# VH-VL binders against RNA-binding protein 12 (RBM12), part 16

Target 1, 78 residues: RNA-binding protein 12 (RBM12), of Homo sapiens (Human) (q9ntz6r430to507)
Amino acid sequence: FCVYLKGLPFEAENKHVIDFFKKLDIVEDSIYIAYGPNGKATGEGFVEFRNEADYKAALCRHKQYMGNRFIQVHPITK
Key: E = the ipSAE of ESMFold2; O = the ipSAE of OpenDDE; V2 = 0.75 times the mean of E and O plus 0.25 times the DockQ between their complexes.

## First folded at step 6 (VH-VL; framework fv_imsidolimab)

Design n5 (from m3 with heavy chain D57E, light chain Q27E; at its last look DockQ between E and O 0.80; V2 from the best seeds 0.00; counts 0 for: pae E 2.8 > 2)
Fold by OpenDDE, look of step 6:
Structure n5 (fold): chain C 78 residues (1-78), chain A 121 residues (1-121), chain B 112 residues (1-112)
Amino acid sequence: as target 1 above (78 residues)
Amino acid sequence: QVQLVQSGAEVKKPGASVKVSCKASGYTFTSYYMNWVRQAPRQGLEWMGMINPSEGETRLNQKFKDRVTMTRDTSTSTVYMELSSLRSEDTAVYYCARSYWDTGSYYFDYWGQGTLVTVSS
Amino acid sequence: DIVMTQTPLSLSVTPGQPASISCRSSESLLYTDGETYFYWYLHKPGQPPQLLIYEVSNRFSGVPDRFSGSGSGTDFTLKISRVEAEDVGVYYCMQSIELPYTFGGGTKVEIK
């Protein structure tokens, strides 16, 4: 039950992803924030949820705000 | 048809609080954000914040974070905006305005009629 | 905060003549989804603001085709091909790509 995140703030950290998906059960150490060759965040990431209900709920947070910017939440297959 | 009906004009003293209401009808109340936008005399439009009526979660303009409280009553499809510690500069027409929250369409397609709040000694 | 700058401050137009309003943003309003989160509103006297254009160039329902929006990135324009009396009011641009949402200072359109 993985989701792909797009449009993450460049300063986004795991704690921001956790807060964004508050009350949803995230798989421990499943949060991945992507960085480019230059070491800068790309605005992309991944996270896995422990159950289907939370996964579906996570998808419903598509284009909700993380900090002052909204982000995309898309279904993805590992 | 979508309608947003706001409470009537208010006259307040400095330091007081005002609570403006916005009753929504003609659509699924919990499926849209409700925003508050004000216009002071001879000034432009200013976004104050928004509330997700489904969860009650708010996003506030930091300018007002210490003085504004936005709430909702799902049973009456009503959103409230309370502004405390009123100042003369808070004299303005206050509007509620609807926007999408799950589509990325963050524009204000329907507006309330506005509520004049006058703050004077 | 993203600063929205409108020009001109005011515009007096003879009925039937065209009008053009500019809005510039301090940052790009193009999002990663390919959409530009930029809008035009009209605030007529005695009425609440109303949406004219969304996402740069899309006319909202009921908006006459004499209104058109264009632009990209940080530079946007609203055009009225033939100004009518009912078009009098203050026009505002707005961005919603970042909180807080911010408006331009407004452009007052009057009839000569």
Scores: ipSAE 0.622, ipTM 0.917, lowest interface PAE 0.9, mean pLDDT 94
Fold by ESMFold2, look of step 6:
Structure n5 (fold): chain C 78 residues (1-78), chain A 121 residues (1-121), chain B 112 residues (1-112)
Amino acid sequence: as target 1 above (78 residues)
Amino acid sequence: QVQLVQSGAEVKKPGASVKVSCKASGYTFTSYYMNWVRQAPRQGLEWMGMINPSEGETRLNQKFKDRVTMTRDTSTSTVYMELSSLRSEDTAVYYCARSYWDTGSYYFDYWGQGTLVTVSS
Amino acid sequence: DIVMTQTPLSLSVTPGQPASISCRSSESLLYTDGETYFYWYLHKPGQPPQLLIYEVSNRFSGVPDRFSGSGSGTDFTLKISRVEAEDVGVYYCMQSIELPYTFGGGTKVEIK
């Protein structure tokens, strides 16, 4: 039950992803934040939820704010 | 027929607080952010913050974060903005304005009529 | 904070003539969903502000087609093809890509 994150703030860390999905049963070790060849975050990430109910609730947080910017939450297409 | 009706004008002394209400009708109250925007005399528009009326969570302009509180009452479809430690510079017309939170539109399509708050010695 | 800079500060227009207002942002307003979070509002005397244009170029419901918006990235323009007496007021641009939401300083449009 994985979601794809876009638009993450440049300074985003695992703790910010955990806070964004608070009250949902996240697989904490599944959090991945992508970095480019220059070491800068690309704004992309992935995270897994332990059950379908929390996965669906996570999709409802699409376009909610992490810090000063809203982020996108998408289902995994693979 | 979306309508936002605000409470009446207020006159306050420096150091006091003011609480302005905004009653919403004609739409699903919990599906939209409610924003507060003010305009001081001869000045532009300034966004103060917004509240998600579904869960009551707020996002405040850091300029006001320590002085502004936003709350809502879902049973009456009303939001409130309270500004504390008033100064003469806070004299302004205060508007509530709604925006979509779940579609990512983030523009203000409907506005309240405005509430004049005058802060004077 | 994203700074929004409008020019001109005021504009005096003969009825029926065109008008053009510019707005520049200190950062790109293009988001990763492909949308640009930029808007125009009109604040008429005695009324609350009203939305004219959303997402750069889309006219809000009930807005006459003499209003048009254009631009991309950091540079945006509002055009009024034929100014009418009802168009008097202060025009503001706004961004909503990042908190706090910020407005331009305003452009006052008057009939001469």
Scores: ipSAE 0.398, ipTM 0.850, lowest interface PAE 2.6, mean pLDDT 89
ESMFold2 (binder alone), look of step 6: mean pLDDT 92; pTM 0.936
ESMFold2, look of step 7: ipSAE 0.384; ipTM 0.841
ESMFold2 (binder alone), look of step 7: mean pLDDT 91; pTM 0.934
OpenDDE, look of step 7: ipSAE 0.586; ipTM 0.911

Design n6 (from m3 with light chain L30V E35N; at its last look DockQ between E and O 0.65; V2 from the best seeds 0.00; counts 0 for: pae E 5.8 > 2)
Fold by ESMFold2, look of step 6:
Structure n6 (fold): chain C 78 residues (1-78), chain A 121 residues (1-121), chain B 112 residues (1-112)
Amino acid sequence: as target 1 above (78 residues)
Amino acid sequence: QVQLVQSGAEVKKPGASVKVSCKASGYTFTSYYMNWVRQAPRQGLEWMGMINPSEGDTRLNQKFKDRVTMTRDTSTSTVYMELSSLRSEDTAVYYCARSYWDTGSYYFDYWGQGTLVTVSS
Amino acid sequence: DIVMTQTPLSLSVTPGQPASISCRSSQSLVYTDGNTYFYWYLHKPGQPPQLLIYEVSNRFSGVPDRFSGSGSGTDFTLKISRVEAEDVGVYYCMQSIELPYTFGGGTKVEIK
């Protein structure tokens, strides 16, 4: 039960992803944020949910805000 | 047939508050952020903030955050904007506007007709 | 906050002649997803604002093809190939790359 994140702010860290999905049961060790050579996020990320209900709720947070930026939340396709 | 209908014009004295309503119809009210944008005489458009009608949480322009409250009533599909401690500079037309978004786009596709708020002694 | 600087402040144009409006942002409007969050609106007298151009260059539904948008990064242009009486109003650029959303100061277009 995995989602792909786009539009992460430059200062994104795991704690911001956890807060964005607060009240949902995420697999914290699954959080991945892509960083460039300057140490800033590239805007892409990935996170896994422990159950289907929270995965579906996570998809509903598509275009909601992390800081001053909205975040795209996409289902992962094969 | 998306429609946003706002409450009527208001005349207020400095220091008072005003509450403007925006009733939405023709779409799923809880699926789109609602924004408030104002325009003072001889000035440009200014974004005041927005509300997520599903959960009621808001994102406010820092300029207004101590004076603006945004709420909604999902049973009537209505958003409210309240501006307190009014000043003469708050004389403006206030618009509600729906956010439209898809891949790579985030803009205001439907606007209310506007509500004139006049602040004078 | 991202500052959007529009020029000119006003245009007085003979019907049938072209018009060009510029907008410059204080920082790039290209986000990490590769998209450019830049838009043009028209505020006609007696009407609420209406969207003309989204994502720099795409005409919104029902917008005549005499309107065209272009630009990149921080520098954007709206062109009207032949101005008509119905085009009178104030044109605004807007960014939605980050909060607070900000508009340009407006360009008033009038008919001579």
Scores: ipSAE 0.109, ipTM 0.771, lowest interface PAE 5.8, mean pLDDT 88
Fold by OpenDDE, look of step 6:
Formats: structure tokens, C-alpha cells, sequence
Structure n6 (fold): chain C 78 residues (1-78), chain A 121 residues (1-121), chain B 112 residues (1-112)
């Protein structure tokens, strides 16, 4: 139950992803944030959820804001 | 058809609070965000914040974070905007405006008729 | 906050003549999805604001084709090919790429 994240702020960290998916059960150490050569987030990431219900709930947070930027949440196959 | 009907004009003293309502109809209330935008006299449009009618969470303009509370009643499809510690500068027409929930577009396609709030001693 | 700067502040136009309004953003309004989160609104006297153009160049439903939007990145233009009396009001540009959403200062369009 993995989702692809797009539009993450440059300062995004795991804790921000966790907060964004508050109250949803994220698989431990499953959060991946992509970084560019400059050390800033590229805006892309991945996260896995432990169950289908939370996965579906996560998808419903598509276009919700993380900080001052809205986040795209897309289903993805490992 | 989509309609947003706001409560009537308000006259308040400085330091008081005002609560404006926006009743939505003609669409699925919980499928769209509701925004609040105001216009003070001789000023432009100012975005105050938005609410997710489904879950009730809000995103506020930091300018108003300490004075604005946005709520919703799903049973009546009504959104409320309460502004406290009113100042003369808060005199304005306040609009509710709908925006898309889960689309690539974030524009305000339908607006309430506006609510004049006058703050005067 | 993203600053939206409109020019001119006001415009007086003879009916049937064209009008052009400019809006500049303090940073690019192109998001990672490739979309440009920029909009034009018209605020007519005694009415609520209404959407004219979304994502730079798309006319909203019911908007006459005399209205057109163009631009990219940080520079945008609204054009009215033939101004009519019903076009009187204040035009606002807006960005929604990040919070808070911000509007331009407005351009007042009047008829000569």
C-alpha cells in the first residue's frame, strides 16, 4: 500500500510526511524523500501504509497542504 | 444549481466578535473547499483562509490565525467564519467562495453574495 | 508571501476599444505538475467577484471570447478585445500555487 508524493516542500523531512498523514499507520522506515544535488528535496517521495484503509485515506489527502504547498498523493505499485 | 447564501450585514463595536455564515446548496458540500475572502473599503481582495467541510480542518492566512475561526455544520451545509477582537480595519465585505477539492484547479468558481461587517465606535 | 503586482492601477477605455492588464508575480507560478496556478477575476460593482480566466488562458464557463489570458512563469496579461459597458469593474489576478493565496492590487476599468 504505497503512495507517491509530489510537490513536497524543499525543506520536507520525515516528520512532515508523518504529520501530513496524521493518524494513519505508516510502515516504519518506509518514508523516502528524494533529494537533488543541492541537498534539497526534489518534491518527490514515497511512503507505505500498513493497511488498505489507511492507504485509501492517504489517497484522500491528495491536494492537501504540507506547509504552504499542496501535495499530490498518487497510488503506486512497488 | 450551486448557491452560496451568506448571513446579513453586521455592525459591531471594536473588540467584539462577528460570525458570518455561508450556506451552500446545489452540490455535494463535502466535496469542495470553502474559502473566505474579504474586501475592505478602497482595498483589494484578501484571502483569509479555507476550510475542508469534510473533516473540518482549516488553512488560515497567518495574518488572521489568532483571530479567525472557521467551522462547518455538515447537517446544514453551512460554513462559519468568526472574527474576534474586531478593529476598525476589519470593516469589509466578507465573501465565501467555493474551490475544488481534488482537482488540478484551485480557483473560486462560485461566490456568496457578500456580508458587510462594519466595525465602528 | 507571493506578491502579485498589477498594472495599470486604472484604465479608462472607449467602448469598442481594446484593453490590456498586466500582472507580475514575485516568483514563478508553475508548479511541479506543470500547471500554472494563476487566475483572473472581475469584481463588478454591487456583485461578488467572478472568475474570468483559470490557469493563465482558459476562459471560465460563460465568459465572452473577447476576454483572453496569456503569459508564463511570472508575467501574465489579460486582454479585452472590445471593451463593453458590462466589463466595468475591478480586475484581479490571483495565485494559488502556495499559501496564502494572494491577489493583485486590482485594475479598475472604466468607460470613457
Amino acid sequence: as target 1 above (78 residues)
Amino acid sequence: QVQLVQSGAEVKKPGASVKVSCKASGYTFTSYYMNWVRQAPRQGLEWMGMINPSEGDTRLNQKFKDRVTMTRDTSTSTVYMELSSLRSEDTAVYYCARSYWDTGSYYFDYWGQGTLVTVSS
Amino acid sequence: DIVMTQTPLSLSVTPGQPASISCRSSQSLVYTDGNTYFYWYLHKPGQPPQLLIYEVSNRFSGVPDRFSGSGSGTDFTLKISRVEAEDVGVYYCMQSIELPYTFGGGTKVEIK
Scores: ipSAE 0.046, ipTM 0.794, lowest interface PAE 3.7, mean pLDDT 92
ESMFold2 (binder alone), look of step 6: mean pLDDT 92; pTM 0.934

Design n7 (from m3 with heavy chain D102G T103S; at its last look DockQ between E and O 0.66; V2 from the best seeds 0.00; counts 0 for: pae O 7.0 > 2)
Fold by OpenDDE, look of step 6:
Structure n7 (fold): chain C 78 residues (1-78), chain A 121 residues (1-121), chain B 112 residues (1-112)
Amino acid sequence: as target 1 above (78 residues)
Amino acid sequence: QVQLVQSGAEVKKPGASVKVSCKASGYTFTSYYMNWVRQAPRQGLEWMGMINPSEGDTRLNQKFKDRVTMTRDTSTSTVYMELSSLRSEDTAVYYCARSYWGSGSYYFDYWGQGTLVTVSS
Amino acid sequence: DIVMTQTPLSLSVTPGQPASISCRSSQSLLYTDGETYFYWYLHKPGQPPQLLIYEVSNRFSGVPDRFSGSGSGTDFTLKISRVEAEDVGVYYCMQSIELPYTFGGGTKVEIK
């Protein structure tokens, strides 16, 4: 039950992703924030949820905001 | 058909609070954001904030963060906007407006009829 | 906050003549998904605002083809090919790429 994140703030950390998916059960150490070759965040990331209900709820967070940026949440296959 | 029906006009004294309601029908209530937008006399449109009807979390315009509370009742498909510590400059027509939060675009496609709130001594 | 600047403030148009409204944003409204989160609304007297154009150039359902939107990045234009009496009102541009959502100051369109 993995989702792909797009549009993350460049300063985004794991704690911000956790807060964004508040009340949902995230798999421990599953949060990945992507960085480019230059070491800068790409605005992309991944996270896994423990159950289908939370996964579905996570998808419903699509285009909700993290800070002043809305976050795209897309289903992804491992 | 989608309908947003707001509560009636309010007249309040400065310092009081007002709570405006917006009842939604004709669609899945919890599948769309609900926004609040106001227009003061001779002013433009101002976005106040939005609520996720599914979980009740809100995103507020920082201008109103200390005075606005947005809530929802899923059993009645109703969203509420409460504005406290009213000032004369809060006199405005307040609109609720639906927006997509899923895979679609994020625009205000349906609006309530508006609620006039008058704040005067 | 993203500042949306509309010009002109008001426009008086003879029926049947064209009208053009400009909106500029303080930063690009093009997002990484390739979409531009820019919209036009019309606020007619005595009515709630209504969506005209979404994502720069797409007419919303029921919007006459007299209305067209164009632009990119930070510069946008709404055109009415032939203004009608029913087009009277205040037009607003809006961005939704960042919070808070912000509107332009509005352009009042009147009939001569």
Scores: ipSAE 0.018, ipTM 0.741, lowest interface PAE 7.0, mean pLDDT 91
Fold by ESMFold2, look of step 6:
Structure n7 (fold): chain C 78 residues (1-78), chain A 121 residues (1-121), chain B 112 residues (1-112)
Amino acid sequence: as target 1 above (78 residues)
Amino acid sequence: QVQLVQSGAEVKKPGASVKVSCKASGYTFTSYYMNWVRQAPRQGLEWMGMINPSEGDTRLNQKFKDRVTMTRDTSTSTVYMELSSLRSEDTAVYYCARSYWGSGSYYFDYWGQGTLVTVSS
Amino acid sequence: DIVMTQTPLSLSVTPGQPASISCRSSQSLLYTDGETYFYWYLHKPGQPPQLLIYEVSNRFSGVPDRFSGSGSGTDFTLKISRVEAEDVGVYYCMQSIELPYTFGGGTKVEIK
């Protein structure tokens, strides 16, 4: 039950992803944030949810804001 | 047909508050952020903040953070903006504007007719 | 805050002639999702602002094809191929990549 994140702000960290999806049951250590050469987030990431209900709720947060930037939440292809 | 209808013009004294309403029709109210943008005389456009109608949470321009509140009533598809501690510099036309946030980019696609708020002693 | 700088501040154009408006942002409006969060609005006298162009170059519904947008990164241009009387007003660029949303200072277009 994995989602793909786009539009993450350059200061994004695991704590920001956890807060963005608070009240949802994230699989421990499943958060991945891509970082560029300067150590800033590149805008991509993924996270896994423990059950289908929380996965569906996560998809409903598509285009909600993390800090001053909105986040795209997409289902994993395949 | 998307329509945003705002409440009528207001005249206020400095220090008072004003509450402007924006009633939405012709679309799914909870699918779009609602924004407030103002224009003072001889000035450009200034974004004041927005509200997510589905959750009721807001994002406010820090310039107005302590003076502006935004609320909504899902049953009437209406958004409210209240600006407190009014100053003469708050004299402006206040617009509500819908931003699209389903898929694609965020932009203001439809605007209300505007509400003139005049603050004078 | 992202600063949006428009040029010129005003222009007067003969009907049927082209017009060009420039907007520069203080930082890139291209995000890692591949989208560019840049828009053009027209504020006609006596009316609320109206969306003309979204995502740099896409005309909003009902906008005539004489309006075209271009640009990338920090530099953007709105062109009107043949200015008509109904095009009079103040044109604003806007960004929505980051809160607070910010507008350019405006470009007043008049018919001479």
Scores: ipSAE 0.199, ipTM 0.764, lowest interface PAE 4.6, mean pLDDT 87
ESMFold2 (binder alone), look of step 6: mean pLDDT 92; pTM 0.932

Design n8 (from m3 with heavy chain N52Q D102N; at its last look DockQ between E and O 0.74; V2 from the best seeds 0.00; counts 0 for: pae O 5.4 > 2)
Fold by OpenDDE, look of step 6:
Structure n8 (fold): chain C 78 residues (1-78), chain A 121 residues (1-121), chain B 112 residues (1-112)
Amino acid sequence: as target 1 above (78 residues)
Amino acid sequence: QVQLVQSGAEVKKPGASVKVSCKASGYTFTSYYMNWVRQAPRQGLEWMGMIQPSEGDTRLNQKFKDRVTMTRDTSTSTVYMELSSLRSEDTAVYYCARSYWNTGSYYFDYWGQGTLVTVSS
Amino acid sequence: DIVMTQTPLSLSVTPGQPASISCRSSQSLLYTDGETYFYWYLHKPGQPPQLLIYEVSNRFSGVPDRFSGSGSGTDFTLKISRVEAEDVGVYYCMQSIELPYTFGGGTKVEIK
């Protein structure tokens, strides 16, 4: 039950992703924030949820805001 | 049908607080954001913030972050906007307006009738 | 904050004649999802604001086809092909690509 994230703030950390998906059961150490060749965040990431209900709920967070940026949440297969 | 009904006009002294309510009906209350937008006399529209009624999370315009509190009562499908430390510049018509929270379409499709808040000595 | 600049400030139009309102944003309102988060509202006297156009060119439900929106990036236009008395009010553009949401200063449309 993995989702792809797009539009993350460049300063985004795991704690921000956890907060964004508050009350949903995230798989421990499943959060991945992507960085480019220059070492800067690309605004992309991944996270896995422990159950289907939370996965579906996570998808419903699509285009909700993290800071001043709304986040795209897309279903993805690892 | 969707309806947003706001509380009545308020007259307040500077330094006081005002709490405006917006009762929603005709749709699933927790499935939409509720925004607050105000218009001062001879001024344009100003977005104050929004609340996600399901979890109660808020996103506030930083201009008001220290004075505005947005809350909701899911049992009554009512959203509240409290503005403290009122100033004369806070005199305005305050609107609640619905928007989507999970579709990416952040337009305000339904609005309350507005609540006039007058702040004067 | 994203600054939305509308022109003109006011417009007086003879009924049946066209009207055009411009809105410029200080930043592009095109997001990575391909959508442009730009909207037009009309605030009629004695009424709450109402949505006219969403995402640049889509008429909201019930909005007459004499209203049309166009533009891209940072430049947007609202056109009224034939202005009617009921179109009197203040028109506002708005962006929602980032917080805080911001409105243009408004364009007052009156009938001659």
Scores: ipSAE 0.026, ipTM 0.738, lowest interface PAE 5.4, mean pLDDT 91
Fold by ESMFold2, look of step 6:
Structure n8 (fold): chain C 78 residues (1-78), chain A 121 residues (1-121), chain B 112 residues (1-112)
Amino acid sequence: as target 1 above (78 residues)
Amino acid sequence: QVQLVQSGAEVKKPGASVKVSCKASGYTFTSYYMNWVRQAPRQGLEWMGMIQPSEGDTRLNQKFKDRVTMTRDTSTSTVYMELSSLRSEDTAVYYCARSYWNTGSYYFDYWGQGTLVTVSS
Amino acid sequence: DIVMTQTPLSLSVTPGQPASISCRSSQSLLYTDGETYFYWYLHKPGQPPQLLIYEVSNRFSGVPDRFSGSGSGTDFTLKISRVEAEDVGVYYCMQSIELPYTFGGGTKVEIK
């Protein structure tokens, strides 16, 4: 049960993803944040949830704030 | 229909606090952020922050975060903004304004009537 | 913070003539979803502010078609094709792409 993250702020780290999905059962070692050549997040990421209920709840956090910017949460098929 | 009704005008001395209320009706209270925007005399609009009424989470303009508290009472569909350590430059009309949060809309479609807060020495 | 700069600061318009207001942002308001988080509000005397235009060019419910918005990126324009007495007030642009939300300084529109 994986979601695709888009629009992540440049300073995004695993701790920010964990906080963004607080109260949901994340597979913490599944968190993936894409980094560019400068070592900053490029705005993409992935994370896995342990159950369908938390996955659906995660999709409802689409356009909620991480730091000063809202981010996108999308379903993924792979 | 949608209404936001604010508490009445206040006169305060420097160093005091003021608590302004905004009672919402005509919509699902917990589906919208409630924002606070102020306008000092002869100045523009300034966003102070917002509260998500369902869980009470707030996002505050850094300029005010040490002095402003936003709370809500879901049983009365009311939000509150409290500004502490008042200064003369806090004299302004304070507006509540709603914005839709769960589909990504980020504009203020309905506004309260405004509450004049006067801080005078 | 994103700075929103409006020009002109004031307009005096003959009734029935067009008016144009510009707003520039200090950074792009285009988000990765393809939407631009830019808005126009009107603050009429004795009333709270009211939404005119959302997401650059969409008129809010009840807004007359003489109001139109355009622009992209950092440059935005509000046009009134023919100004009427009820259009008097202060016009504000706003961005919501990033916290804190910020407004332009306002453009006061008056009838000559």
Scores: ipSAE 0.341, ipTM 0.841, lowest interface PAE 3.2, mean pLDDT 89
ESMFold2 (binder alone), look of step 6: mean pLDDT 91; pTM 0.932

## First folded at step 7 (VH-VL; framework fv_imsidolimab)

Design p1 (from n5 with heavy chain N52Q; at its last look DockQ between E and O 0.88; V2 from the best seeds 0.00; counts 0 for: pae E 2.4 > 2)
Fold by OpenDDE, look of step 7:
Structure p1 (fold): chain C 78 residues (1-78), chain A 121 residues (1-121), chain B 112 residues (1-112)
Amino acid sequence: as target 1 above (78 residues)
Amino acid sequence: QVQLVQSGAEVKKPGASVKVSCKASGYTFTSYYMNWVRQAPRQGLEWMGMIQPSEGETRLNQKFKDRVTMTRDTSTSTVYMELSSLRSEDTAVYYCARSYWDTGSYYFDYWGQGTLVTVSS
Amino acid sequence: DIVMTQTPLSLSVTPGQPASISCRSSESLLYTDGETYFYWYLHKPGQPPQLLIYEVSNRFSGVPDRFSGSGSGTDFTLKISRVEAEDVGVYYCMQSIELPYTFGGGTKVEIK
């Protein structure tokens, strides 16, 4: 139950992803925030949820705000 | 049909608080953000903040973060905006306006009729 | 905050003549989803604001085809091909790519 994140704030950290998904059960160490060759965040990431209910709830967070920017939450096959 | 009906005009003294209501009908209340936008005399439109009715989560314009409280009552499909420590410059027409949050179209497609709040000593 | 700058501040138009309003944003309003989060509203006297154009060039339901929007990135234009008396009011551009949402200062359109 993995989702692809797009449009993450460049300053986003794991804790921001966790907070964004509220109390949804995220698989430990599954959060990945992508960085480019230059060491800068690309605005992309991935996160896995432990169960289908939370996964579906996570998808409903699509285009909700993380900080002052909204992010995309897309289903993805791991 | 979508309707947003706001509470009536208010007259307040400086330092007081005002609570404006916006009752929504004609759509699924919890599926849309509700925004508050005001217009002071001879001024433009100013976004104050928004509330997600499903969970009550709010996003506020930092300009008002210490004075504005947005709440909702899902049982009555009503959103409230309370502005405290009123100042004369808070005199304005206050609008509620609906916007999408699940599809990501963040425009205000339906508006309340507006509520005039006058702050004067 | 993203600053939205409209020009002109006011416009007096002879009925049947065209009108053009410009709006510039301090930052690009193009998002990662390929959409541009830019909108035009009209605030008629005695009424609440109403949506005219969403995402730069899409007319909202019920909006006459004499209204058209164009632009990209940071520069946008609203055009009225033939201004009518019912078009009188203040036009506002708005961005929603970033909080807080911000409006332009408005352009007052009146009939000569």
Scores: ipSAE 0.642, ipTM 0.921, lowest interface PAE 0.8, mean pLDDT 94
Fold by ESMFold2, look of step 7:
Structure p1 (fold): chain C 78 residues (1-78), chain A 121 residues (1-121), chain B 112 residues (1-112)
Amino acid sequence: as target 1 above (78 residues)
Amino acid sequence: QVQLVQSGAEVKKPGASVKVSCKASGYTFTSYYMNWVRQAPRQGLEWMGMIQPSEGETRLNQKFKDRVTMTRDTSTSTVYMELSSLRSEDTAVYYCARSYWDTGSYYFDYWGQGTLVTVSS
Amino acid sequence: DIVMTQTPLSLSVTPGQPASISCRSSESLLYTDGETYFYWYLHKPGQPPQLLIYEVSNRFSGVPDRFSGSGSGTDFTLKISRVEAEDVGVYYCMQSIELPYTFGGGTKVEIK
């Protein structure tokens, strides 16, 4: 039950992902944020949910705000 | 038919507070953000913030964050904006305007009629 | 904050003649979903603002074909092919890619 994230703020950290998905049962150690050579997030990430209901709820948070920008939440295409 | 009906004009003294209401009808209240935008005399439009009515979460323009409170009452489909510590510069027409919550459409399709708030000695 | 700069500040137009309004943003308004979060509003005297154009070039419901929007990235234009008396008011551009949402300073359009 995994989603990918796009449009993450350059300052994004695991805590921001946890807060964005508050009230959902995420697998916290599954959080992956892609970082560039300068140590800033590149805008992509992944996170896993423990059950289908929370996974579907996570997809409904597509285009909701993390900080000053909204982010994209997509199902894994594979 | 979508309607946003705001409370009437107010005259306030510096240092006071004002609370403007916006009653929504004709759509599912909890499916849209409600925004507040103001216009001072001879000035442009200024976004103040928005509230997500289902959860009550707000996103405020940092310019106003210590002076603005936005709340809602889902049973009456009404949002409120309260601005405290009023100054003469806060004299403006205040508008509520809705934007889509669910689709990520971040433009204001319907606006209230506006509420004039005058701050004067 | 993203700064939106409009030109001109005012415009006096003979009825039936074209008008053009420019808006520049301090940062690109193109998002990673391929959409551009840029809009035009018209504020007529005595009325609330009304949406004219969303996402650069799409006319909102009920907006006449004489209004057209174009542009990309940071540079945007609103054109009115034939200005009518009902088009009088102040035109504002807006961005919604980043909080706070910001408007341009406005362009007042008058009939001469």
Scores: ipSAE 0.417, ipTM 0.849, lowest interface PAE 2.4, mean pLDDT 89
ESMFold2 (binder alone), look of step 7: mean pLDDT 91; pTM 0.934

